# VH-VL binders against UPF0128 protein PH1314, part 25

Target 1, 225 residues: UPF0128 protein PH1314, of Pyrococcus horikoshii (o59052)
Amino acid sequence: MIKMLEGYYIIENPGVVPAERRFRMKDLKAWGYDLHLGTIEGERAYFISKTGERHEGETYIFKGKEYHVSRTQKEIPENARLLARIIIERGNPYLEVWLEEEDVKFPLTKEDPRIILKRIWEKEKLNQLLKHVRAVGLTTDFYKDNVFTQGIPLPYEEYPPKVRRVLREVKDIHRDLTGFGRFVFQYFGEVDKMHNYRLYWTLPTLHLFDIDIANEVDKVLGMLD
Key: E = the ipSAE of ESMFold2; O = the ipSAE of OpenDDE; V2 = 0.75 times the mean of E and O plus 0.25 times the DockQ between their complexes.

## First folded at step 12 (VH-VL; framework fv_zigakibart)

Design f15 (from d1 with heavy chain S54N G55S)
Fold by ESMFold2-Fast, scan of step 12:
Parts: structure tokens; sequence; C-alpha cells
Structure f15 (fold): chain C 225 residues (1-225), chain A 120 residues (1-120), chain B 107 residues (1-107)
């Protein structure tokens, strides 16, 4: 299933000028949230930074597993495993999500992404948040003078077989989706026998609440330590 | 149960056109791409192209661009392949074949074939 | 265009034999290859997809292997019903192309 996207790696955009550093996590000028696994002490979730300071975050329980959500920071606690990083940029209609090393963009036209994340966090907890970190869209990135340019969506028929296979699996997961023009997906090819993908969602965001997406994410999370 | 039934044999003169039909039954016609493949007497298989019956999108092998036209009629669950400006080397059995699933590129159901003979 | 070359063009064998047919691509096609069986006067029948995935209803004596540029179709114990022409087909890139065929005949 979506497992075929897990274990693939993202190649950072080489030669991106400062104004286009969206693919370099450390250079992003955005506010967001980190979803991670970490050390829990007692009844509260705590994680310890590399400097030894304690940080408190909200703890969510989903299907018997404990997850931490904290505000995005420069340092990730050394005893925590980052699952996703959600980046929210003012003036950018995209919700950018990193799935481990994966970079994901979600075009949102009706609400500030911060409001959407807060609403999900308060009412639906981890279930709806996990649905939002899964997105599928297809595009071919173009290289020009070592600069990575996001491509435009292609007709389904023009994508490589590897990408069409992924879309067939995603169609099965997103059973309520109609037409592939509603999402964007980046495929970077093969590096060291691993395929590199980025996931992007275009409108409508309603399909991000599909239960099957959460079930596939749960299967992947079940394979973690 | 799933079946593709093609039109009967045709004999044409050089320069004429021929239109072969392929009627689908036993499945939802618009859910599967339809490919066309030909086979000259005693020779191998040659892929010509496909049509997406849902959208009308077509893809042709370079050799058949401007030569073959693929269309479909959703209400009749029928695909068509028309060849123009026929030459003697267009003599072949023409098959329609159903793509396995959402353009996998291999074919699980085939029509019985339509023999097209081009001779003076 | 990707050229698919099959060997041998003709193969003579006896019932009970282990038969291997080879298909080579002029450039890498990963595992995007299917095998078909065609009997005289009939349309081809899909045997194997994705180089090694056996189609439902096809006898287990048929198997496929390979990746990249070299692929094989094996019939582990030849039966009378297996004398036919076999074709490989790549679907890695357009145009899709077939091998020239291997005719399996009685020795």
Amino acid sequence: as target 1 above (225 residues)
Amino acid sequence: QVQLVQSGAEVKKPGASVKVSCKASGYTFTDYYMHWVRQAPGQGLEWMGYINPNSGYTKYAQKFKGKATMTSDTSASTAYMELSSLRSDDTAVYYCARDYDWLTGYFDVWGQGTTVTVSS
Amino acid sequence: DIVMTQSPSTLSASVGDRVTITCRASQSIDSWLAWYQQKPGKAPKLLISDASSLQSGVPSRFSGSGSGTEFTLTISSLQPDDFATYFCQQYNSYPYTFGQGTKLEIK
C-alpha cells in the first residue's frame, strides 16, 4: 500500500536560492508543529533537548501508542524520533508537511493553516492531525542550472509506471477522491535503490479526513520502534 | 462473463479506410483503458495505442499518429479504431484488448480479432 | 523505442521437459514486463505480469523471473497444451513493444 512510499527518501533541492529554500528544513522561516515519539515521564509527556532542558508537549493516545506534539524548534530532543514536521508559512497557501525526510505541501484556499491545525488538535486530536499529514499529488520536478523547480500536474497517462502504481494504491486508500487533478505528487527517482517521493495535496481538503488514510498511517507507525 | 466482441473481417483496396469495432460486456466500460494491437500474417504483435473511454484521451505509437483514430461510444460500450490511407502492409489481424487496471500497460481480456486484408 | 528480443525464435521440446524462454530489452525496463501465450488462430492470453506475478487461473508450472534487461519464462514440466507461441511485452515506456515471439513445438 502506502508502505511503498515509506522507506523512500527525499533529495534536498540543490542550488535553491534563499527565497526558494522551502526544501531545506533548517532554513525555513515558518511556525509549525512537530509530531514525534519521545521519552515520557510519569503522567506528562516530556522530552529532553540536546542541552538537557526538559520540554513539555501535549500527549495523544492513538490505538494504544503515545505521541507528542510540540511547537517547531531548531533542536529536536535527542531521545525523540521525528515522524512529521508541519510548517505553516504566512502568505503561502500551502501547508508544508515533512514525513520524516519527506516534504509535503497542501494548498489551502479557505482557512489559515494554523487555524485548521488548532481545530484538529482541539477536537479530533491525533486522528485528524494524522489525516492531514497524508497527502498525495503528482508532479515532475525540473532541473535548470541545478535549481529544482516544481512542475505542473500531468495527465495521469503521462506519469511513469512507478508513479501510476503509487496513484493506484492512493486511489484505493482515498476512495472518496474523484479525479487525479485534485492532488500533486513529486517523484525524484531512485537513489541507492530507494525511490524518492514528496506528497502534495490540492483542494478539496475534505478528503484529508478519510479514515482509510489514518489506517494506512497507523500501519506505517506500527512498523516503528 | 467479461467479453470483447469485434466486428467481422474486411477486405479493402489500397487508399481506402476501415473502421473496426470492439463491443465490451460484463464490466463497467468506462473503468478500463482499451488498447489496440495488430498482428501481420505470421508475424509478431504490434501495439498501436489506447483510448481512455471515460475521458476520450488517446495515446498512439508514433507510426500510427495521423494514420489511426481511436474513439469510443460509452452508451454502446463500444470502442472503435479507424485506419486511413490503407496500404498492403496494413494487412493484419487487429485486436482490441482491455488494460488490466487503471493503465497498468498489460492486457487481461482480448477481442477475438478482426482480419483486415488490403489488396487490389 | 525499446526493442524486445526473444531467444530462441523456435524451441523444440518434449512433454515433461523444463523449458526456458529468454527476453532481452534494449534498455532497462525494471520489472515492467508481461508474458503472453498465443495458440494458432486465437488471441493472446496473459500469463504473467510485473515479470513474475502469475495471472489467476494460469497453471503453477509457469513462472517468470528477471529485472532490468534480462527476463525468463519457465515451464517446469511441459504439457501438451503448452505448445504455442510466447511473447514478452514491456510497458515501461511508450510505445509499448513486444518481442518477436518464441514458437514452442513438439520435438
Scores: ipSAE 0.367, ipTM 0.809, lowest interface PAE 2.0, mean pLDDT 64

Design f18 (from d1 with heavy chain G56D; at its last look DockQ between E and O 0.42; V2 from the best seeds 0.00; counts 0 for: pae E 2.04 > 2)
Fold by ESMFold2-Fast, scan of step 12:
Structure f18 (fold): chain C 225 residues (1-225), chain A 120 residues (1-120), chain B 107 residues (1-107)
Amino acid sequence: as target 1 above (225 residues)
Amino acid sequence: QVQLVQSGAEVKKPGASVKVSCKASGYTFTDYYMHWVRQAPGQGLEWMGYINPSGDYTKYAQKFKGKATMTSDTSASTAYMELSSLRSDDTAVYYCARDYDWLTGYFDVWGQGTTVTVSS
Amino acid sequence: DIVMTQSPSTLSASVGDRVTITCRASQSIDSWLAWYQQKPGKAPKLLISDASSLQSGVPSRFSGSGSGTEFTLTISSLQPDDFATYFCQQYNSYPYTFGQGTKLEIK
């Protein structure tokens, strides 16, 4: 059996993240014992430390300072920006981080910080692909649930050229991401002269964890506004 | 290195059948769709259909449904196109052509062509 | 079926000339168009895909443009090796169809 990796959800090598990525590595320095995440819209949130402790709260940033909101703290400054939160979906905790103009969702589990950095980099590649795919008039949408439906059951040969082009691009990206990401494609047909489909990207963590948490999968949702 | 080699010229009588072969080399035969295109003397190109060698899926232009039959032999890396009930207007050069990548619909490698003449 | 019409059917030109061949689709094919060159007694050769993507090994004097229903193939400075018949092909929908061809002849 593979043992869980010991650690915290922190990023150790901020210099590895390119400047073009809108990610403030230093602002995440407080992750671990100093990060308190609270409820958002009634959702219970928590962070898991290396000792297995759960922490509740929200992290905001204002004038270079991080504010951790907990049940005993005062209201945050009016102009503070939400930086991170923990959300629970279908019983599983996920860390959601705001990367400037992007939303990123990660499973909240014990992982090597270098794997988190790799995921941020892979998300950026996926974002570039999504921009390109959207430019050719196809609708893309990333969903955060674990249910992957088959969509319209057509042989590859019967998909429209635009859809086959997307599938070829997914094949090429998957080749580049070998060992990390998996793509799942679902096609819903043509509505309002637009081809509608969903593209999912998942990172299995089975090789890093025992079977009890093997279904904790990184879901990278990259779509710029 | 990558090449498609077709069978030799055929002269057939009306009502006969002809089977043209296309032997692939220099690449993995089952990774590419194979199309068939014909060209009547002094005329343009006419797409007939394709076969997916990995799944034996075939697609025919409506005009060739029930007239042409496309098959493949994976062990021999060879595609076949059989044309039945030949008429004089089936006289043409028949080409096999490899799809560029995962059914793009355009063709990067072509056979040299097989001339089929239908005469009494 | 989508009908592809080329113009002119025959073109006479001299070495060094700029030559333009037009291909028109009976309905929109976006950019799903390829261009082929065919010399007498030879199989066609792919020149351009996706209306404007030059294939590896094809001289840079060849270029393609257009989208929707109007497409052009241009040879910026005609060479002796370029005298051939040129065909456009749509792959937007089945059946795939070719233009009737444009024969480029020495003047």
Scores: ipSAE 0.392, ipTM 0.784, lowest interface PAE 2.3, mean pLDDT 67
Fold by ESMFold2, look of step 18:
Structure f18 (fold): chain C 225 residues (1-225), chain A 120 residues (1-120), chain B 107 residues (1-107)
Amino acid sequence: as target 1 above (225 residues)
Amino acid sequence: QVQLVQSGAEVKKPGASVKVSCKASGYTFTDYYMHWVRQAPGQGLEWMGYINPSGDYTKYAQKFKGKATMTSDTSASTAYMELSSLRSDDTAVYYCARDYDWLTGYFDVWGQGTTVTVSS
Amino acid sequence: DIVMTQSPSTLSASVGDRVTITCRASQSIDSWLAWYQQKPGKAPKLLISDASSLQSGVPSRFSGSGSGTEFTLTISSLQPDDFATYFCQQYNSYPYTFGQGTKLEIK
């Protein structure tokens, strides 16, 4: 949907921010982890370590428990799901990650999502996300202010074609990739080969842990640079 | 399934008016700008302008300002284009064409065309 | 107004030939260009948008390229169904304008 409110165009897909989401091995690797099958205190378990930190056959102590690595997984195990959710504890967000094999849940990590997102975005060179993120919770907010001219904002019909495409790309991301989102946009024109615009974009934090979605969002944020 | 169906051919005398209709079906009428394009006999295509789907904004190519009037009836999912003070050089096929996605400027669905002939 | 000039005006070719139609803009239009096919008595059909993006359902023998002021439509292996007139159209600036057309006749 596109609508005008107080000099801004608003593109949103209303809905519920997902409580949890399934992820691929590709995503876990992008977060900087290896997935292992082995034992914790002699009991069969799945667990993670930082990429390259632990190897097959290794036994080690972590937080007072003995870990043994039987196999480092190349793929998410058959009949298993890699799942994550964002929880808020005393005002602070956490990413909880677990593997669910059949009905058995194997906790993998609980970390500050801001630290993990920064690591991902730096490694993947998602510079628009890095530069413009303003808040991370159940949703993540981006704000970009690139206005250097005086004047009133233009109506949509007077946007250059590439600027109109930004709004359509955002619509497609909300519809096809995230299911929920809110994008607020204002355009003032082009001066000295620079587009003058403001944007505010709210997206589900969980979806930004999918590196393909993160890459698409970064691309759209940079379209007018 | 997306379809634009235009009103039938018209034969007019100079000085008359004609109103061409374009009935949309198979999609949400209010999500797409509607363009009008004409093609004179043996000639190329000429963009005339568009109307936004709510009907409250129109843009005309300069050549057609004062000649064409574009309107829409959202409840009937129908766009209209009226030509006034017809002259023989208004003889052409007139197409309605749906914008690809909101307002991109190119058209993925076209009406069958309405032939307007002005003679005598 | 941006003038779109197509070349050639008429092209005669045999089934199986590779054919190329050129469209030149009087000023830069970036990649905001579409190609249409029109058969006699029919409305135009969109083939390509954004200079090179093939429309869904259009045969892969059609391709587009170019940016700025020079653009081409290529049919890699001409088929009998490709007999038609082809138009380019810019949508960079108002008014939107079309080339005058290239009539493709199959020998």
Scores: ipSAE 0.575, ipTM 0.836, lowest interface PAE 2.0, mean pLDDT 92
Fold by OpenDDE, look of step 18:
Structure f18 (fold): chain C 225 residues (1-225), chain A 120 residues (1-120), chain B 107 residues (1-107)
Amino acid sequence: as target 1 above (225 residues)
Amino acid sequence: QVQLVQSGAEVKKPGASVKVSCKASGYTFTDYYMHWVRQAPGQGLEWMGYINPSGDYTKYAQKFKGKATMTSDTSASTAYMELSSLRSDDTAVYYCARDYDWLTGYFDVWGQGTTVTVSS
Amino acid sequence: DIVMTQSPSTLSASVGDRVTITCRASQSIDSWLAWYQQKPGKAPKLLISDASSLQSGVPSRFSGSGSGTEFTLTISSLQPDDFATYFCQQYNSYPYTFGQGTKLEIK
């Protein structure tokens, strides 16, 4: 931590960490879930299951309640919204997911966001995210240390053009995708065609559940390798 | 509107020095790197170097080290370039050019150019 | 230094023609190439950055393509205002370098 006090470059967008975010069916599927319309204890409801676990016409007991799958949804209904939020309870983060149809809320799941993120990243082979994630809460922290030769951090003006371009990509992600982010970067030069650098990157956790955003972040994290 | 206005044409003897000014307006001077590019008569463009927004860092092409000195006055929103020990082959139009963003490497705003003629 | 070579050095064309100018780098510059237009007695004007990104206000008849060592500037339908000298510039590494220019003149 003390090493980041000198010779660092900051890309920070103060933006706002969203309290909740709207998602698409594409995202829900990436999380490993199917969305079903049916009944819970005879009452009309939306609910989810793991991908491929349940099928249309099936009746089953889950946690002491009777579920009946009338239809497995291919898309979020036009009059409905898929929403999620991150909450911290007793020091632990939770991802709450629900479906709003008109004025009715259907709770879908409450899961550890780290489990779902790991599932997404493994499935999509987002190796940078998997390797360099350090903390997951309302925001997610990434740390990458690629320093092979210790030296004095260089000023921005001495960064190679390639490195500056990576920083531009970070800025663009903050601007266009996340609206919030803090990127702290130190560069120590190129040795044997290898870039020596260290970075901290903080992003809103909810946005990482968007598979497209996750892919972009992963790509940028690996650009100097 | 964003513009760069350079000082007028100069005629100098060999061995003399000349200082060209580039006044910026229509934008925040301290938010952009300033580059200098020259063009000899009938020739192409040649990048000379740049100065950072604060004016405390310069980078010169090897060819112009010791020849060109870049400075800036933030209070006047003006960049300067001084050429020393002038020779006939220093005869050219000299342009100041604003970097697109934070040292991206291409230039979106140019001065009108300053003709420097070196002759005996 | 990276040497940028443009071809042709001079090009004669008529209004309405499709025109292509080539810029070749002595080594790979990825996509870090800009194109400029310069008219006599005037400063260069930025047309395209990052090999293919058209600048705001530049007519859509201009386009850029290429990567690595081979790049092209294309004018789909030449207009009277397009007769000028065109320069490519690499910003992959220092020192930044320009092509020698392509003079586009009226046939």
Scores: ipSAE 0.570, ipTM 0.815, lowest interface PAE 0.9, mean pLDDT 94
ESMFold2 (binder alone), look of step 18: mean pLDDT 94; pTM 0.958

Design f20 (from d1 with heavy chain Y57W; at its last look DockQ between E and O 0.69; V2 from the best seeds 0.00; counts 0 for: pae E 6.8 > 2)
Fold by ESMFold2, look of step 19:
Structure f20 (fold): chain C 225 residues (1-225), chain A 120 residues (1-120), chain B 107 residues (1-107)
Amino acid sequence: as target 1 above (225 residues)
Amino acid sequence: QVQLVQSGAEVKKPGASVKVSCKASGYTFTDYYMHWVRQAPGQGLEWMGYINPSGGWTKYAQKFKGKATMTSDTSASTAYMELSSLRSDDTAVYYCARDYDWLTGYFDVWGQGTTVTVSS
Amino acid sequence: DIVMTQSPSTLSASVGDRVTITCRASQSIDSWLAWYQQKPGKAPKLLISDASSLQSGVPSRFSGSGSGTEFTLTISSLQPDDFATYFCQQYNSYPYTFGQGTKLEIK
């Protein structure tokens, strides 16, 4: 849905925020983890460790249980899916991650999504996401205020082509990548070769754990800089 | 499929008016600006202006202010362009053209054109 | 108004030739330029947007390049269906303006 209300421009896709999402080894690695096959208390299991912390053949104690690493996985096994969801417990968000192999679920981690997102964004130098994030829950909110002039927001018909292109990119992200989103935008014109604008962007948090989507959102946030 | 169908050819005398219609089908009429472009015989293309069917907002090239009037009927998914005080140099093919995506400024779907001939 | 000047106005070529049509803007239009093909008695057909982005269904022998004030449309190996008139159009600033056209004729 696209509409123009009282000097601001709103792009919404009111689709369903997914409860869970499938991810790739690339994403798990970006989150800072290795995936292992081995045993927990002698029973076959998949589990994670921080990148580089544990090695094949290693036996260790973690939270009172004995782990043995048989093989560090290079890829998600062909018969398995890496899955994650955001849950809210007592007002706090958590990223819950598990591997599902032939209907057997192996819990991998349950952590604060804000910590993992910050780690990803710092490593990948996604500076627009870092600078402009305001809230993380089931959805993540960004706010950017790049207004240096006094004035009234321009109507859409007066937006230069580059600004209209940014709005089209946002619409495509909502439609093609996230399925859900809300983008609220005001444009005040260009002064001294600087675009003056304000934006608020709400996206599903789970999708921001896909590094390719995170990159695209960061790019769009910076297009008018 | 997306389609724009224009009204038929018109022959007019100088001083008369003409109203060309452009009926849209296959898409949500109010989601795209509609442009009007003319082409005089053996000549290039000339942008005349547009209408936003959602609110009736228009923009005209300066040459056509006071000459052309663009309107739309959202219940009929139809855009209109009226020319007043016709002269012989208004003889042209008039096209309606749909903006590619809202208001990008380039046009992916065109009507078949309406020939307006002004002769004494 | 931004004046769009195409060259050449008429071009004679044979099937299989590589053809280049140029479009020059009187001031910078960044990359906000489209190319259209028009055959006699028909409406223009959009080929390229944003200087270089091919429309869906347009053969890969068509390509566009340029930014600022100078732009080109290239047909790498002419086919019989390509003999037509070609127009560039800027959408950087109002009023939107077209080049005068380039008629591509069979030799």
Scores: ipSAE 0.089, ipTM 0.671, lowest interface PAE 6.8, mean pLDDT 91
Fold by OpenDDE, look of step 19:
Structure f20 (fold): chain C 225 residues (1-225), chain A 120 residues (1-120), chain B 107 residues (1-107)
Amino acid sequence: as target 1 above (225 residues)
Amino acid sequence: QVQLVQSGAEVKKPGASVKVSCKASGYTFTDYYMHWVRQAPGQGLEWMGYINPSGGWTKYAQKFKGKATMTSDTSASTAYMELSSLRSDDTAVYYCARDYDWLTGYFDVWGQGTTVTVSS
Amino acid sequence: DIVMTQSPSTLSASVGDRVTITCRASQSIDSWLAWYQQKPGKAPKLLISDASSLQSGVPSRFSGSGSGTEFTLTISSLQPDDFATYFCQQYNSYPYTFGQGTKLEIK
């Protein structure tokens, strides 16, 4: 980190990290879950299972409770919202997911966000995210060091057009998709058609559970390779 | 609306200096680089250089180093370009042009141009 | 310096015609090319950036294509308002350079 004191270009949006976020069925599926409507201990409830693990009409015991799957949902009900939040408990992050139908809250899962993110990224082949993630909490930190020939960091004015374009994309992501982010960038020039650079990127963790946002972030991370 | 308004036409003698102004409005002056481009009569366009109003960083084409001096006044949202040691071949219309987005390298807003005529 | 060469220097056409202007770079500029329209006594107007990105407010009859060293500006159906001089400009490397222009006039 001390190397960053040599000079850098920063793109920072100090917006709000959301306490919770609404998601779509598409996202839940990307996380590897099916949504079911049925009963838990005879009471009407929504619950999830791993994709393909449970089927309509099935009755099973899970954690000492009886579950009955009446229907596997294709979509989030019109009068319901799929919501999630990141919480830090005793130094560990958790993703809490629930469904709100009118005034009733149905807890779905409480999982390690790192496990779910890894699952998503592997399935979607988001190799940049997989490779360069460093920490996951309320925000997620990415670090990428592609410095093959290091010197004094160049000023922004000396960046080639392609590099400037990448920085604009980062700015756009912060503005349009995440509303929050810190991107720190050092550029050392191009040698043998390879860009020499280093970056830190901090984004809200919840937004990375949106598969579309995750794809955009992954794309940008790889643009200079 | 975004616009750039330049100072009026100038007639100078060889060896003299001239300073052209470019007043920006409708946007945050310090958020975009300002470029200068000239066009000799009946000729094409020639990029002279740019200034970052935020901090005053300048870059000149080699041809105009020592000829042109770019400055800015953030309080007035105005960019300036001074030409020294004027010669007849400096006769041209001089444009200020806003960079599209910070520093992209192409220009989306132009001043109306300032005609500088150098004649003995 | 990168030299930008436009062709033709002058083009005569009629309303409704399909018109193509070419810009050649002395070395590769990837897609870092812009097109401008300039009418007599007026400042240039940005039409296209990044070789093919049409600017907001520019009629869809304008299009740009190309990469590397060869680029084209096309007007699918020429309108009376389109008679002007057109310039290409590279922003791949300093100094930025323009083509010499193509004057599109009424036939």
Scores: ipSAE 0.678, ipTM 0.882, lowest interface PAE 0.8, mean pLDDT 95
Fold by ESMFold2-Fast, scan of step 12:
Structure f20 (fold): chain C 225 residues (1-225), chain A 120 residues (1-120), chain B 107 residues (1-107)
Amino acid sequence: as target 1 above (225 residues)
Amino acid sequence: QVQLVQSGAEVKKPGASVKVSCKASGYTFTDYYMHWVRQAPGQGLEWMGYINPSGGWTKYAQKFKGKATMTSDTSASTAYMELSSLRSDDTAVYYCARDYDWLTGYFDVWGQGTTVTVSS
Amino acid sequence: DIVMTQSPSTLSASVGDRVTITCRASQSIDSWLAWYQQKPGKAPKLLISDASSLQSGVPSRFSGSGSGTEFTLTISSLQPDDFATYFCQQYNSYPYTFGQGTKLEIK
């Protein structure tokens, strides 16, 4: 018997949601999930489950099975965990994902991308994971206009030249990582004639087909801590 | 080998239009912005604008808004710059130039130039 | 628009000389400045980016310095191949602008 959790519904304009959480949500494919957002053609924001079905609102997980809370379905199993929910902030949809209490740390501070690359590259297991991940169809996405920017969303051409140089360094490092991981850039604007930004390093899209691949991903994520 | 090859010289009458081409080879065309720069006889260089071949985004210097139109053909790895309502002061050598990397603002590879002469 | 002013407009020198060309911006451009060499009938060639970064394949006798509004290009020992016109370019803000050029002539 599916037990209804009173008060659990689609959340619009939630309370404080850390920017770091929202950035990490964009790498949902690393966990076998996809997120598709609304388009100019009027497509709604939705979450694509592992089965390829489109869902809006909250998704829960219990013993490997997904349960979707929507306008018509509000029942979830006892002890189900929140897997994902769509957050709408001033017209901008985001997805918040909670699989376990354990969390993986990513670089969250203003930092020279070359220092991040040096730290990561000193860990010999990264090369082994890179070979393994490539074997299972991991692809390198091209950096496009504003595709790896968040915070103040600007077309690439509208960023100040100094900020664009930082984005170029990120592109070079991504190329040197051979498609393993990507940087997410958050721009906060100009304060006291200094441009303020953060860089996050995340995993690329990853289609996991067995436990050994998942174990390799976990090893690399542990190395970032 | 990275190179940019431009179309040949043009002679036009005032009021006409001219379209200059710039064919890129030796690199991924959509990864680099293409800029257009002109040089009047015996004068310095004047930046006109750029096109991002990925998506067709353009930016023009104010003087060239409504005067120049930049386009690109990704399948042909070719950028174009059309100049309308030509005047005698549009007589110049027109260059296409590749942004060094990801819109850094300086140009590491240049086309050979296309001479456009406007006279009646 | 940022105005770039080069001096001198023309410079006469002999092979082996040390040559300095200056470029001044009407407002601060940090180090977002490039130097180009242009020979008659040819497209410009990038020599230096970011005020002081020598491009691959450019002889080490070329060097750049400066920041803010004052920049210099130096050729430490002039060679015959160096007689050309030199241009500075700022890329701190749009529109990108060039200096008027410095023509380096044989004395």
Scores: ipSAE 0.000, ipTM 0.430, lowest interface PAE 12.8, mean pLDDT 64
ESMFold2 (binder alone), look of step 19: mean pLDDT 94; pTM 0.958

